# Designs tried in a protein design chat: VHH binders against Probable acid ceramidase (asah-2). Part 3

Target 1, 379 residues: Probable acid ceramidase (asah-2), of Caenorhabditis elegans (q09551)
Amino acid sequence: RKVDNPDFQPNCLVGGPDIYDPAQSEKVLWFDVNLDLPPRQRFQQIAKAYKKEIHAVFDVLNYFLTIIPGVNAWELIGNMTASALDKGMIMNPYRDEVLGIAEVLDVPLGNLVFLNLFYEMSRFCTSIVAQTEDNKDLYHARNLDFGQLFVWDIAAQSWGLTEALKKVSVNINFFKNGKLLFKGSTLAGHVGVLTAMKPHKFSLSMNAKVQPDIINVAKWYMGAYENTDLQFVMYFDRWLFENCDDFQCAREKIAGVKLLTGAYFILGGANPGEGSVLVRNTTSVQFERKLFDGANDWFLLQTNYDPDKDPLFIDNRRDPGNACMNKLTRANVGMKGIFTVLSSKPNLNKTTVHTVIMSVTKGYFETFIQKCPNPCWAF

## First folded at step 1 (VHH)

Design e06 (framework vhh_enristomig)
Fold by ESMFold2-Fast, scan of step 1:
Structure e06 (fold): chain B 379 residues (1-379), chain A 123 residues (1-123)
Amino acid sequence: as target 1 above (379 residues)
Amino acid sequence: EVQLLESGGGEVQPGGSLRLSCAASGFTVSSNYISWYRQAPGKQREWVSTIYSGGSTNYAESVKGRFTISRDNAKNTLYLQMSSLRAEDTAVYYCARDEWGYSDSEYPYFDYWGQGTLVTVKP
């Protein structure tokens, strides 16, 4: 009964005449981050490589924060964020990692911290975790959709912020004690991870809620959470990959952490059936969905809505995505199958920055930039 | 068809150096994760080094500082420069490619392996 998105129909590519091959899609560059280095040095290589592209992201954001001539809202926000840092809410090493990037970019620390906080507030995402028919592998994948409402380009039929964010999409190999510790997909200038995998151990993707806890962010700026254990999702994710070695540890820490804002945590593991979605509010788990809660629940798909709520009319990626996964069938769970589902409209849309495909058991991790040619939904 | 062909192995004195080559066909080395593994007589196959699609590198603790992995994109060839060789480095060395990503030292899930090249460090 619900009205479908008006400028295109859902188009599942599974079983269609077109062959879809992720190996033929554009991949982002890989960089090393050595966690044994002093925090200020860890992200400087990436910052130097992407200095122009990161400034382009600042330019788009500055337009919306300083849209009235003579009003410097960007300077005010930067100063307020710097003041909030002095109240101890952001822990080292993350503060010094961001400081190192700010030095390379020649921007105030507060402005770059605000950019880092802004990145985790994406409103549109699709995450999938799916178990192969032979139970040997689990595939975890996501579309990151960001940039809606930020500078529509009529000629290019695209969002200015989304196109800028495509250009700062990078993959990172994180090293500790001289060994690869985990892999992450991020945006240059960001020290957190929203999509990451510890090979052969576990994987994680985080989806934002449609309504973030804005009042908690305001309270943080006012110092209301000074000397608390309240965590930002992006920094908690980094901590998780440095301190957990399996699915159970990750699940328990996600369930127990206190967060500034609620989020959806999609977890994959190394053992059959290790896949879950934890719907988190700031203090507790609201819902938990697990692979094989029903006998035929071989996949979980999470967008930006609680499981018991309907998606908004303009943003129904859940129902078409679930239908496309069911059309794929469990027998076809694999890199190409999952990538094909995430390349199907409307899960692929004008706000899609990148697509990440992971396999914990295979140690595979890659990020792809996809085009969404017309007809393609704007939101 | 993806093929990997190793060369450059041989006998060397302790403290010596060798450079191994891996010629790739059917794919481009600049766009893929490629690793070196070795297998000593009577032992399990052991990871040595990886070069990732973006050009970053990783090494097993036992070879760190002594071995250097590199690639020549124009020649579509992978290299392993080995220095300060020890008796325990005696092994057959394999080049390996994962079509969809990379593998690490714990679980080498590779789609393609080369035939190997023998390195013998004489006492």
Scores: ipSAE 0.000, ipTM 0.171, lowest interface PAE 17.3, mean pLDDT 78

Design e07 (framework vhh_enristomig)
Fold by ESMFold2-Fast, scan of step 1:
Structure e07 (fold): chain B 379 residues (1-379), chain A 123 residues (1-123)
Amino acid sequence: as target 1 above (379 residues)
Amino acid sequence: EVQLLESGGGEVQPGGSLRLSCAASGFTFSSYDISWYRQAPGKQREWVSTITSGGDTNYAESVKGRFTISRDNAKNTLYLQMSSLRAEDTAVYYCAAEDYWSGYESTDLYDYWGQGTLVTVKP
């Protein structure tokens, strides 16, 4: 049976004609990143535009980490991260891209890199890939949930970090040799992409595991992985979109890469049936689920838990999400239908930063900021 | 301003052929990937075909082998040659270019590019 959130009951909003209204929805701003520029310059426009908002994110993190008397944890973490960077763990061009941002923001490099790492490891997510009834189109969408346990505001009934992260959500068109290469959704101050699509080629969303592999992170901070070929997932995602032109290339590279942490890779393609979830540990594929592994498997939904494990009782987005997709039915797969599922509680909750809707076959990519009015799940 | 104007639609019998055109202005046409989409009344917009700036083509499975996309960069015009038309091909056809400056694309529920051209296949 389903494990319900102790605060609220799940809902499913499927069937309402007014639930998806693009004209009334808040969308994030689009920016161009020219990959032909020197790495230090690539993200400086975004950093300048969001300097105030990024500092607000730092303020929330500093407040949380410096609550403990007698310890300046923010300075300590920043200094430890700077020491680890000197050992060559993060490769160029990503290191220089982050350095360029740090220069605009006037913050220590170590603290900005820590923020980038925090984004990689601390995310809750719901990702969906679904094929239309006529097999002609594929939709890929996700909610990014972030900020749980970081500064609850009693008056606003919201998480301080989640509200700050909503304000730094951006879309990027990445250009190379004067042409659009791919589209990505990210957070200002971060050079990786959380969700991305190469129009008419392939799409990717990455979900973090609830139980991250801390041994590799600890080894990185202690310098045991000096000169390692281990990849951060976000930087590997950038590499995929710069070096792969189809679903098969992306699938093979995801399967073969060595990672600092395990993750879920949700992959969509241009041809019927090109949808997969690869459950990765640091060295190998643990599980792979594909569209139509069962004859009626027209969608795949991934949250933050391995397929053989039950979600935590306060964080069961898997079971309600699957039920809501089944209520939608395959006949109603499309932008509105998928968006309605991701607007249904608890998949929409107080930690939801943004919602991305993609269609590889249509070339569509957009990011929306949603409100979750009470009654709304805290996680 | 960027403008796309579709033409060439009309009524045709099953098995017939039509050639759609899309005249582009206000941007450097030769530098953009351009696509055809279609939408039947009350249904969602469906991707039909794309041609890249380099001339590479891709097609939806439902039209593959029956439709041919092409471009004339000297005339800033996109074409869709349709053959072996079926009742299921009845739709308003739109051409679309990436909107890099606004983040919106023709694949949205709102048509930001062109007014479309109606193709009706009557059995």
Scores: ipSAE 0.000, ipTM 0.137, lowest interface PAE 20.5, mean pLDDT 77

Design e08 (framework vhh_enristomig)
Fold by ESMFold2-Fast, scan of step 1:
Structure e08 (fold): chain B 379 residues (1-379), chain A 124 residues (1-124)
Amino acid sequence: as target 1 above (379 residues)
Amino acid sequence: EVQLLESGGGEVQPGGSLRLSCAASGFIFSAYAISWYRQAPGKQREWVSTIDSGGSTNYAESVKGRFTISRDNAKNTLYLQMSSLRAEDTAVYYCARGTPFYDLLTGYHEFDYWGQGTLVTVKP
């Protein structure tokens, strides 16, 4: 859209007067999860630390669902999910991990599982993987946007769900056999990972599709999942980091898995050129983009739209994100450069929960909470 | 290697028509918005038209109703059909990967790859 807006500064911060330094930004807390513990115990420390904040997320969702007098939609959804779980619709260890969290939070299991599934299906994202000019390092970063249309706060000029989710954003060090296995960024109360990295091995971020296949989710609620090989994306991500040690293993497992819903998998590795976006439907790879498919493609950017589809004009983060990466140039690929691109509007917006910056080769992983000062999309 | 190669320029009379082509290689053509720009002698480069990955088109006010942008994804080729040509249309025409339209909030635009251009001369 080419409309003159005198109230806005240039959207791309690259080369502008404002320089964003991630070292000066708010960071989330780190927690340890010991995978050698029984599943039910693994996430209880995080659940105890964030009990109040997780309940605040439940309160926002419950408020949104209380629109019909005399109908307890929250209880109905929880009971339906609990019924599906009683039929074995979700495999261990994830079921027992969520059960342990539910016990600490003192909430019905079904409602907590619904929250975990809601995280999988309903979000917007921008993910970037970019190779440095010297080919020594690869940077992988993402914005997680969540909470659009969930309780606008007029006084604060913010979305209630987005602000609640900022407060439950955490980093996890996953340990196995007494050693660090991988690092992940997630939301307290969730046992899957949305963004994760195995230092010096590979990294992954997952973006939701705007056009999901909801029939498989409906089948899961009807008890059909027990007779299928379909996986939830976020739980598959956990499995991937426990079972793969390099980019090639991760790529092949992502390509071969059967999924409950389609998704975009943005994958980074330890060797030059190891960067891919796999566009997954439920049964196959719909499309794959790779770093240097042509010799000059030094970055890949993925939002929530298939490469051959137009983004909605009110949600066009793809075009400005690509423009800002091109203005950054390959010579300036690095932590500050990539963070500056993801701090540029509208890639940074009022639904942005957090920003993750990763470098597989450096072993760097950090999650930041950013403010989007007005004027900031959406109002 | 990403490459954009324009062709079809030449001399035409006022009121005439001309069809420009841009052959693309080294990238997945169908996944990108592609634009036409032009630069007249002694002037800055100006945007002419854009077609996005879905086929939606936009035009500069000076060419609306006279120019038509189109694409053939099977041939990796972009076209600009120019009609009712005027002396003011004399310029070097460039093909560029990208679009100046991002959102009403974004007045900023950049293009990552440009062709070398093709000269159009409208000669009375």
Scores: ipSAE 0.000, ipTM 0.105, lowest interface PAE 22.9, mean pLDDT 77

Design e09 (framework vhh_enristomig)
Fold by ESMFold2-Fast, scan of step 1:
Structure e09 (fold): chain B 379 residues (1-379), chain A 124 residues (1-124)
Amino acid sequence: as target 1 above (379 residues)
Amino acid sequence: EVQLLESGGGEVQPGGSLRLSCAASGFTFSNYAISWYRQAPGKQREWVSTITSGGSTNYAESVKGRFTISRDNAKNTLYLQMSSLRAEDTAVYYCAKQPYTFGGVIAESYFDYWGQGTLVTVKP
């Protein structure tokens, strides 16, 4: 097994003559979602287009969950999720949006809801917000990493879940009252967005905690709700983009929401210096880092660890990522520069599903599927 | 006896297309993931594509977007539709039965049965 050590040096691509142009990477398809349609109808076009690919994700998860002989864990989890839904925890419109997808896919609602909740558990992420030297633009970008310990395929030299999730990665233009409301990057079959931007207003990416507080999720599955106002992070993101028009609104709502699990919220805005990382527990903001809290803090980088904690020995993407940003320098902050940092190993790795590049000020939003040829962590 | 028999290989010009078939017998075809591999002269065997019992597909990066794997469970047959063929696609193509369905830890050494291969030559 290939494992990083504490003396591992970052493999930065910055300054090389090689292909670092995002235009040369595979892009995901764009779909329109009309929020004026009844909730049940909103995601059916995407579900029809990706029916085979979504079933492939179910195949991988079912295979992983059959690891315990004599226990049909997939069926049990589906039934437990259906029971919890019957008690009303997931509110409309999200419940009916998932129902509409389940009808197209011909799958039990409980299993599809479990898949939606499972996506919230993406544990290996790198998010960056960086201010250009002239203060005119802010770039916000992220790698979504998921699939480690979920079915290694030695013949393909890849993680089965990661490869399946690459095939369901999509971009959505959300419309309301006939006008573009916001843009999001998501996975077909999911009604939430993990990464989204309202052009010229604000952007958001969310990272999972490696050591999350999951007690509220366990209580929800047991039917013992602590508070009916508790939100799943991805569904809260949908609500946020439908109800906020700027960085300050988004920051305040993120700070005040009560969550089933803690998470990192990486937020970008339209005005110089509007970049923040909010470290959330279930009830409050634990820590907030802002652009230019220090004079040289022209970027913020967040992986899956609290800022005051060391990354795990075998998962130190924070130190290499920070080193590559410092090597890039502020003068080279831009789409290609940030993309090059996120294409540098180990921030690009075998669990990387997709890379999103955003600029609120330019109104730019795109999702790329990157390849990580050997040698590439993990394995 | 378990056997896999590839066919459909031949000579083709760059940019051309070929459809390979693998006829399976001696086992319940529909229950297994089946893969395509290839081996060019003097090189190691390279994985090309896999299709699960449920129909989910995966492709090597070198062939993604150009090759399509499919199966017909009623005919116990695996297919590989190859388009936009290049000189580097010249190889003997092998069909391989996996011991487990897609998603498991699959080492090449765990494949139960390999076919005899079918030669694809892309002539300049």
Scores: ipSAE 0.000, ipTM 0.093, lowest interface PAE 24.1, mean pLDDT 78

Design e10 (framework vhh_enristomig)
Fold by ESMFold2-Fast, scan of step 1:
Structure e10 (fold): chain B 379 residues (1-379), chain A 125 residues (1-125)
Amino acid sequence: as target 1 above (379 residues)
Amino acid sequence: EVQLLESGGGEVQPGGSLRLSCAASGRTFSSYAISWYRQAPGKQREWVSTISSGGSTNYAESVKGRFTISRDNAKNTLYLQMSSLRAEDTAVYYCAADFSPGYLTIFGEDSYDYWGQGTLVTVKP
């Protein structure tokens, strides 16, 4: 398959038509999820609104899996996941939330749970946390990149799965006891949050590891972790926002939780200097980077690689991202500046599903769908 | 074997106060979110309040500002301090625990693994 991919040199945006402009940005829709409702009802409004778009995601995944002759892999995976669920391996309320979505979509529960698990395994992201020069505000932002190797369209110069996932991107206000509890960005059909913020309290984005521990996922399907304390990252993020009210609580829970797969947790808070990246394996913190560990460390940037490892040469978003942050300078840290960095190629690429900009201190949260016109990197 | 035992219910005048307790045996509370529910005669159970493992609290609108949920992990006990009681607060009050690791639930009875026997609160003039 022909992939037309330009040079990987950074293209930092500095002004003109390529600067942040809310009027030129496509924003995702906002939905309310009332956590006081029975779990089966919570996500049904979103599922009804996005039924066609979610089915389009299923179609792309099924098409990819039909590559193996004589095997109905989609049916097999769905049946295996349903078997795991029958053993009580996914806990409430998440199981019943997904079941409510499956009822609206008229799809087998196992296939929808597999979609939720597949989203946890997303591999490519860029997350940034940066302190303003006056120390009054912290900005936290991320690009979600997903869809690599899933149906390249030569004529459109785009990834089929990425384009489908753009159409299911949503923002959620989570309510509890009639009041806003937290805000999240996710994909319709998924009950976890990929990026979230509790206004004036803390924010979190999770980046997947490029080499995840998939053996633990296989063991989970086989029942090896029955009656264990292991958490999926997406469900742990939901739990965290329901149970923590500040940066320190979130940091301690992230450091102590046992996970099915390792991940990068990028955490922002309400007070000056409250920004961290925790590099997690399944049982412990491998590395922790904090704002101002060095006197001039006013930002942290995390992609999908451990700090002591070089990115793959075809997936180096770390070096251009850092270069563009340094070109922006601390004086220009703000919603416009950070969005401009995340709109710079190759951090913006053909696999970029959406961009989230957050400020805990401002209570700001928005998700943007960006186009990547040629020249644009395939991944 | 896990057991939840509620106590502290009784008859009280409107505007009065009661403190309910829920003691757990066979499992510690320290890592789990614990809730209070109530059921009035002829009605479905309704959620009253939840306290997370980290101490964050939430309340139903009908009781907000009048009830306070708290926990003592050393005593493995959950409390509900009720003040400014009204006739509408008359119900059997239940302690509910989901000892599933890492989850906070405040909806549907099926979301909780363990329930106590209940303690009756009667608000009479």
Scores: ipSAE 0.000, ipTM 0.120, lowest interface PAE 19.9, mean pLDDT 77

Design l01 (framework vhh_lunsekimig_d3)
Fold by ESMFold2-Fast, scan of step 1:
Structure l01 (fold): chain B 379 residues (1-379), chain A 124 residues (1-124)
Amino acid sequence: as target 1 above (379 residues)
Amino acid sequence: EVQLVESGGGVVQPGGSLRLSCAASGFTFSSYALYWYRQAAGIERELIASITSGGSTNYVDSVKGRFTISRDNSENTMYLQMNSLRAEDTGLYYCAADLYPGFGWLTSEDYDYWGQGTLVTVSS
């Protein structure tokens, strides 16, 4: 049977009777990760707390991948990833961090590493950075969308993978030398960060490209990048927050790093006008958009498409998101205003796992789980 | 370039004490966490104690209250004070440093640097 799909019309909540207040929304739990601990121990508390929920994610993926009779694709993918790891294709400390999680969960290391790679490559997102009218604050926020085409539940009118991933969403305070270093939003079982902020310094959200560099991933599995400086985006993001103390350092390192796959990096800073979107390929910056490049560019919005490409008709979150930001106006840029835009359909849809709101200047960081009741876009 | 040199091992009776030292060179000692590992005959090498750059310490349950890890950044030396020694504490003791640079990776080699090991024998 067909899913209950709306007519693909945007439902912008800005200026409507509904007020979306993040203070009244479900928040995820906070955990401390001490980077001074041996890598294998750093994430074990989170893995223990979420063991059942992480196993539920594995169950959904295994079910989907075993739909082909006579082929156990989940075991094959896990074994292929384990073979790549035996060639030393993942760097420390991240390898040992993931190994420590695998021990707590009692799952094969290869399957857990594949899950970490899957998180980087197979998501849709909306990220926004916007400057307040008084120039005192910058807000940075994002929706993380995962689970398109992964086990539709007719009775619940939801995606099985998306609902499982909602239950593993967590916030982390990263400590080093007894001091708070930075804050991140992630999924239990993942050691990378996709959304993070160093209070009063800078913030980052990373969006995947709709067409990942699958040939480069295949080459990685074959050991072709042994003895190269290429990095996975998720691990580079961790390095960035451990080694940069301001927007300019972060911008420079993002522009210069060599990556296994291209990505969109959305950056926020502590000073007025410090907001940028860097469109990265594996070796260089393809495009860079900055706050106030045009006189009215008080916000930047990035989904999963290059600026010179049209989004797919069935996945146009860019145009309604931009329209909702323009309807909000700069005068209403703030936590509630931006949360309302990210609560507007189709930017909020059945694949939305969580919403993160950050303010570098205020040191504010929270992750929210939103419901999308019908009528709601399937993706 | 990077060197870790252990000393202080020996033969001691049950209930006795030993102090191990690990002298480090070739890296900025004060900036890195340091570790003591133990390897008994026929058993995989296990982490027993760690100390962060800031001086915070961690221990496995079997040595808590008996062993104390410390560091002297002015001398580039890490110590393991071992009290109330048991026969089960017998093994090769290795100091280690994880010097992962956090940026750029040219090889799949482990970033752990190890000393040569020092033998501790607890027997009567």
Scores: ipSAE 0.000, ipTM 0.124, lowest interface PAE 19.8, mean pLDDT 79

Design l02 (framework vhh_lunsekimig_d3)
Fold by ESMFold2-Fast, scan of step 1:
Structure l02 (fold): chain B 379 residues (1-379), chain A 124 residues (1-124)
Amino acid sequence: as target 1 above (379 residues)
Amino acid sequence: EVQLVESGGGVVQPGGSLRLSCAASGSIFSIYALYWYRQAAGIERELIASIYSGGSTNYVDSVKGRFTISRDNSENTMYLQMNSLRAEDTGLYYCARTGEYYLFGSEPRYFDYWGQGTLVTVSS
């Protein structure tokens, strides 16, 4: 017979009676990171400010692992990661930036590096880039979904890890030579960027693949990538914003970089039509979608599935999200319209940590914490 | 207003081929899941093939390897290539598009739009 969605159905808020206003959502705090400081010092202010909240993330992860009969899994993972680091597996300045955080938090370096890697490889996302009808502005936005299967709280009807990660969501202004270089959204304790914008130049959001190549991660732990030019996506994103000044440079570097794992790169620019989704494997571009490949392709939406693969029926954010964007129409492309789409279920779900809205042309960047009251998808 | 129009139906001998087309007006296809349904005499309308916004496809077992669904987003058209046709493939074929509700690997509950249907007769 038929296989059906759960008891509640996807719901697009566009044109509905309920109005979702981003101004009424909780905004995250802004911090300055001075890239002219020695790497160890760059993130210590944020780590100090969020020490309690970052320890709460570690507590959730440790609790999850310690209910498994092999009682020392957390210690084993930390020790394995520390062993890999001793072989020079993470390049400076990122290694020393993470080390500086570990010193403030008073945690083993290996466990903090594992958390940084976990952020890169284990999340669901929805990213959208859309061109306004007058071609003057481009909006780029994303939901970061993280924490599925990590400690369900029956009383709160929420994922323990997701709620902990909401509390460590921050915005960063990155400075170099006394000037603002770029803006990023991240999780306190992480030195990479998954969502970032260089005002008036370009923007980027990175989505993880649902089926990552874990063999490459295993090889990294064994030292197989020692003395290679392979990049972690999150650290490559940092390099990109420090070394590119426009969409074309960013697109070229994303297309040419060698990566430890594949990912989706959603790229926005300052000029009309500068929007792309690059589907990357470790060595090449598998597929590229561009704004206006078809005359009516005024937006691109990427979740966590390759274009030739169907989403799992419990994790189909692609088809409802695309339908909701079409219902919005191009005439209503703007901060509120795109925020409304990303506030529509199941794109907003119990694993949604935060929502970022960017406009390269306006220089706008903000991160919002959203609630997903029942009925709400668990994933 | 969105309208779906099927074409390509007709009479064909067993083992023959037909290509059905479903053209849309007033809508873009590239962001929607699209479906072919078949209604044969004496049975309820059934989902034969689906193609999702990302290009992946599903088929009912009876047509796997014989039918191919495809889409041309630049022409706002969806196709069903039917090969090795059998007498039991006779029926009225409908194209459908969903906008707001979709079920992976199953029948969509809310169809925004349906075509009027096109008749396929496999004579034998």
Scores: ipSAE 0.000, ipTM 0.106, lowest interface PAE 23.3, mean pLDDT 77

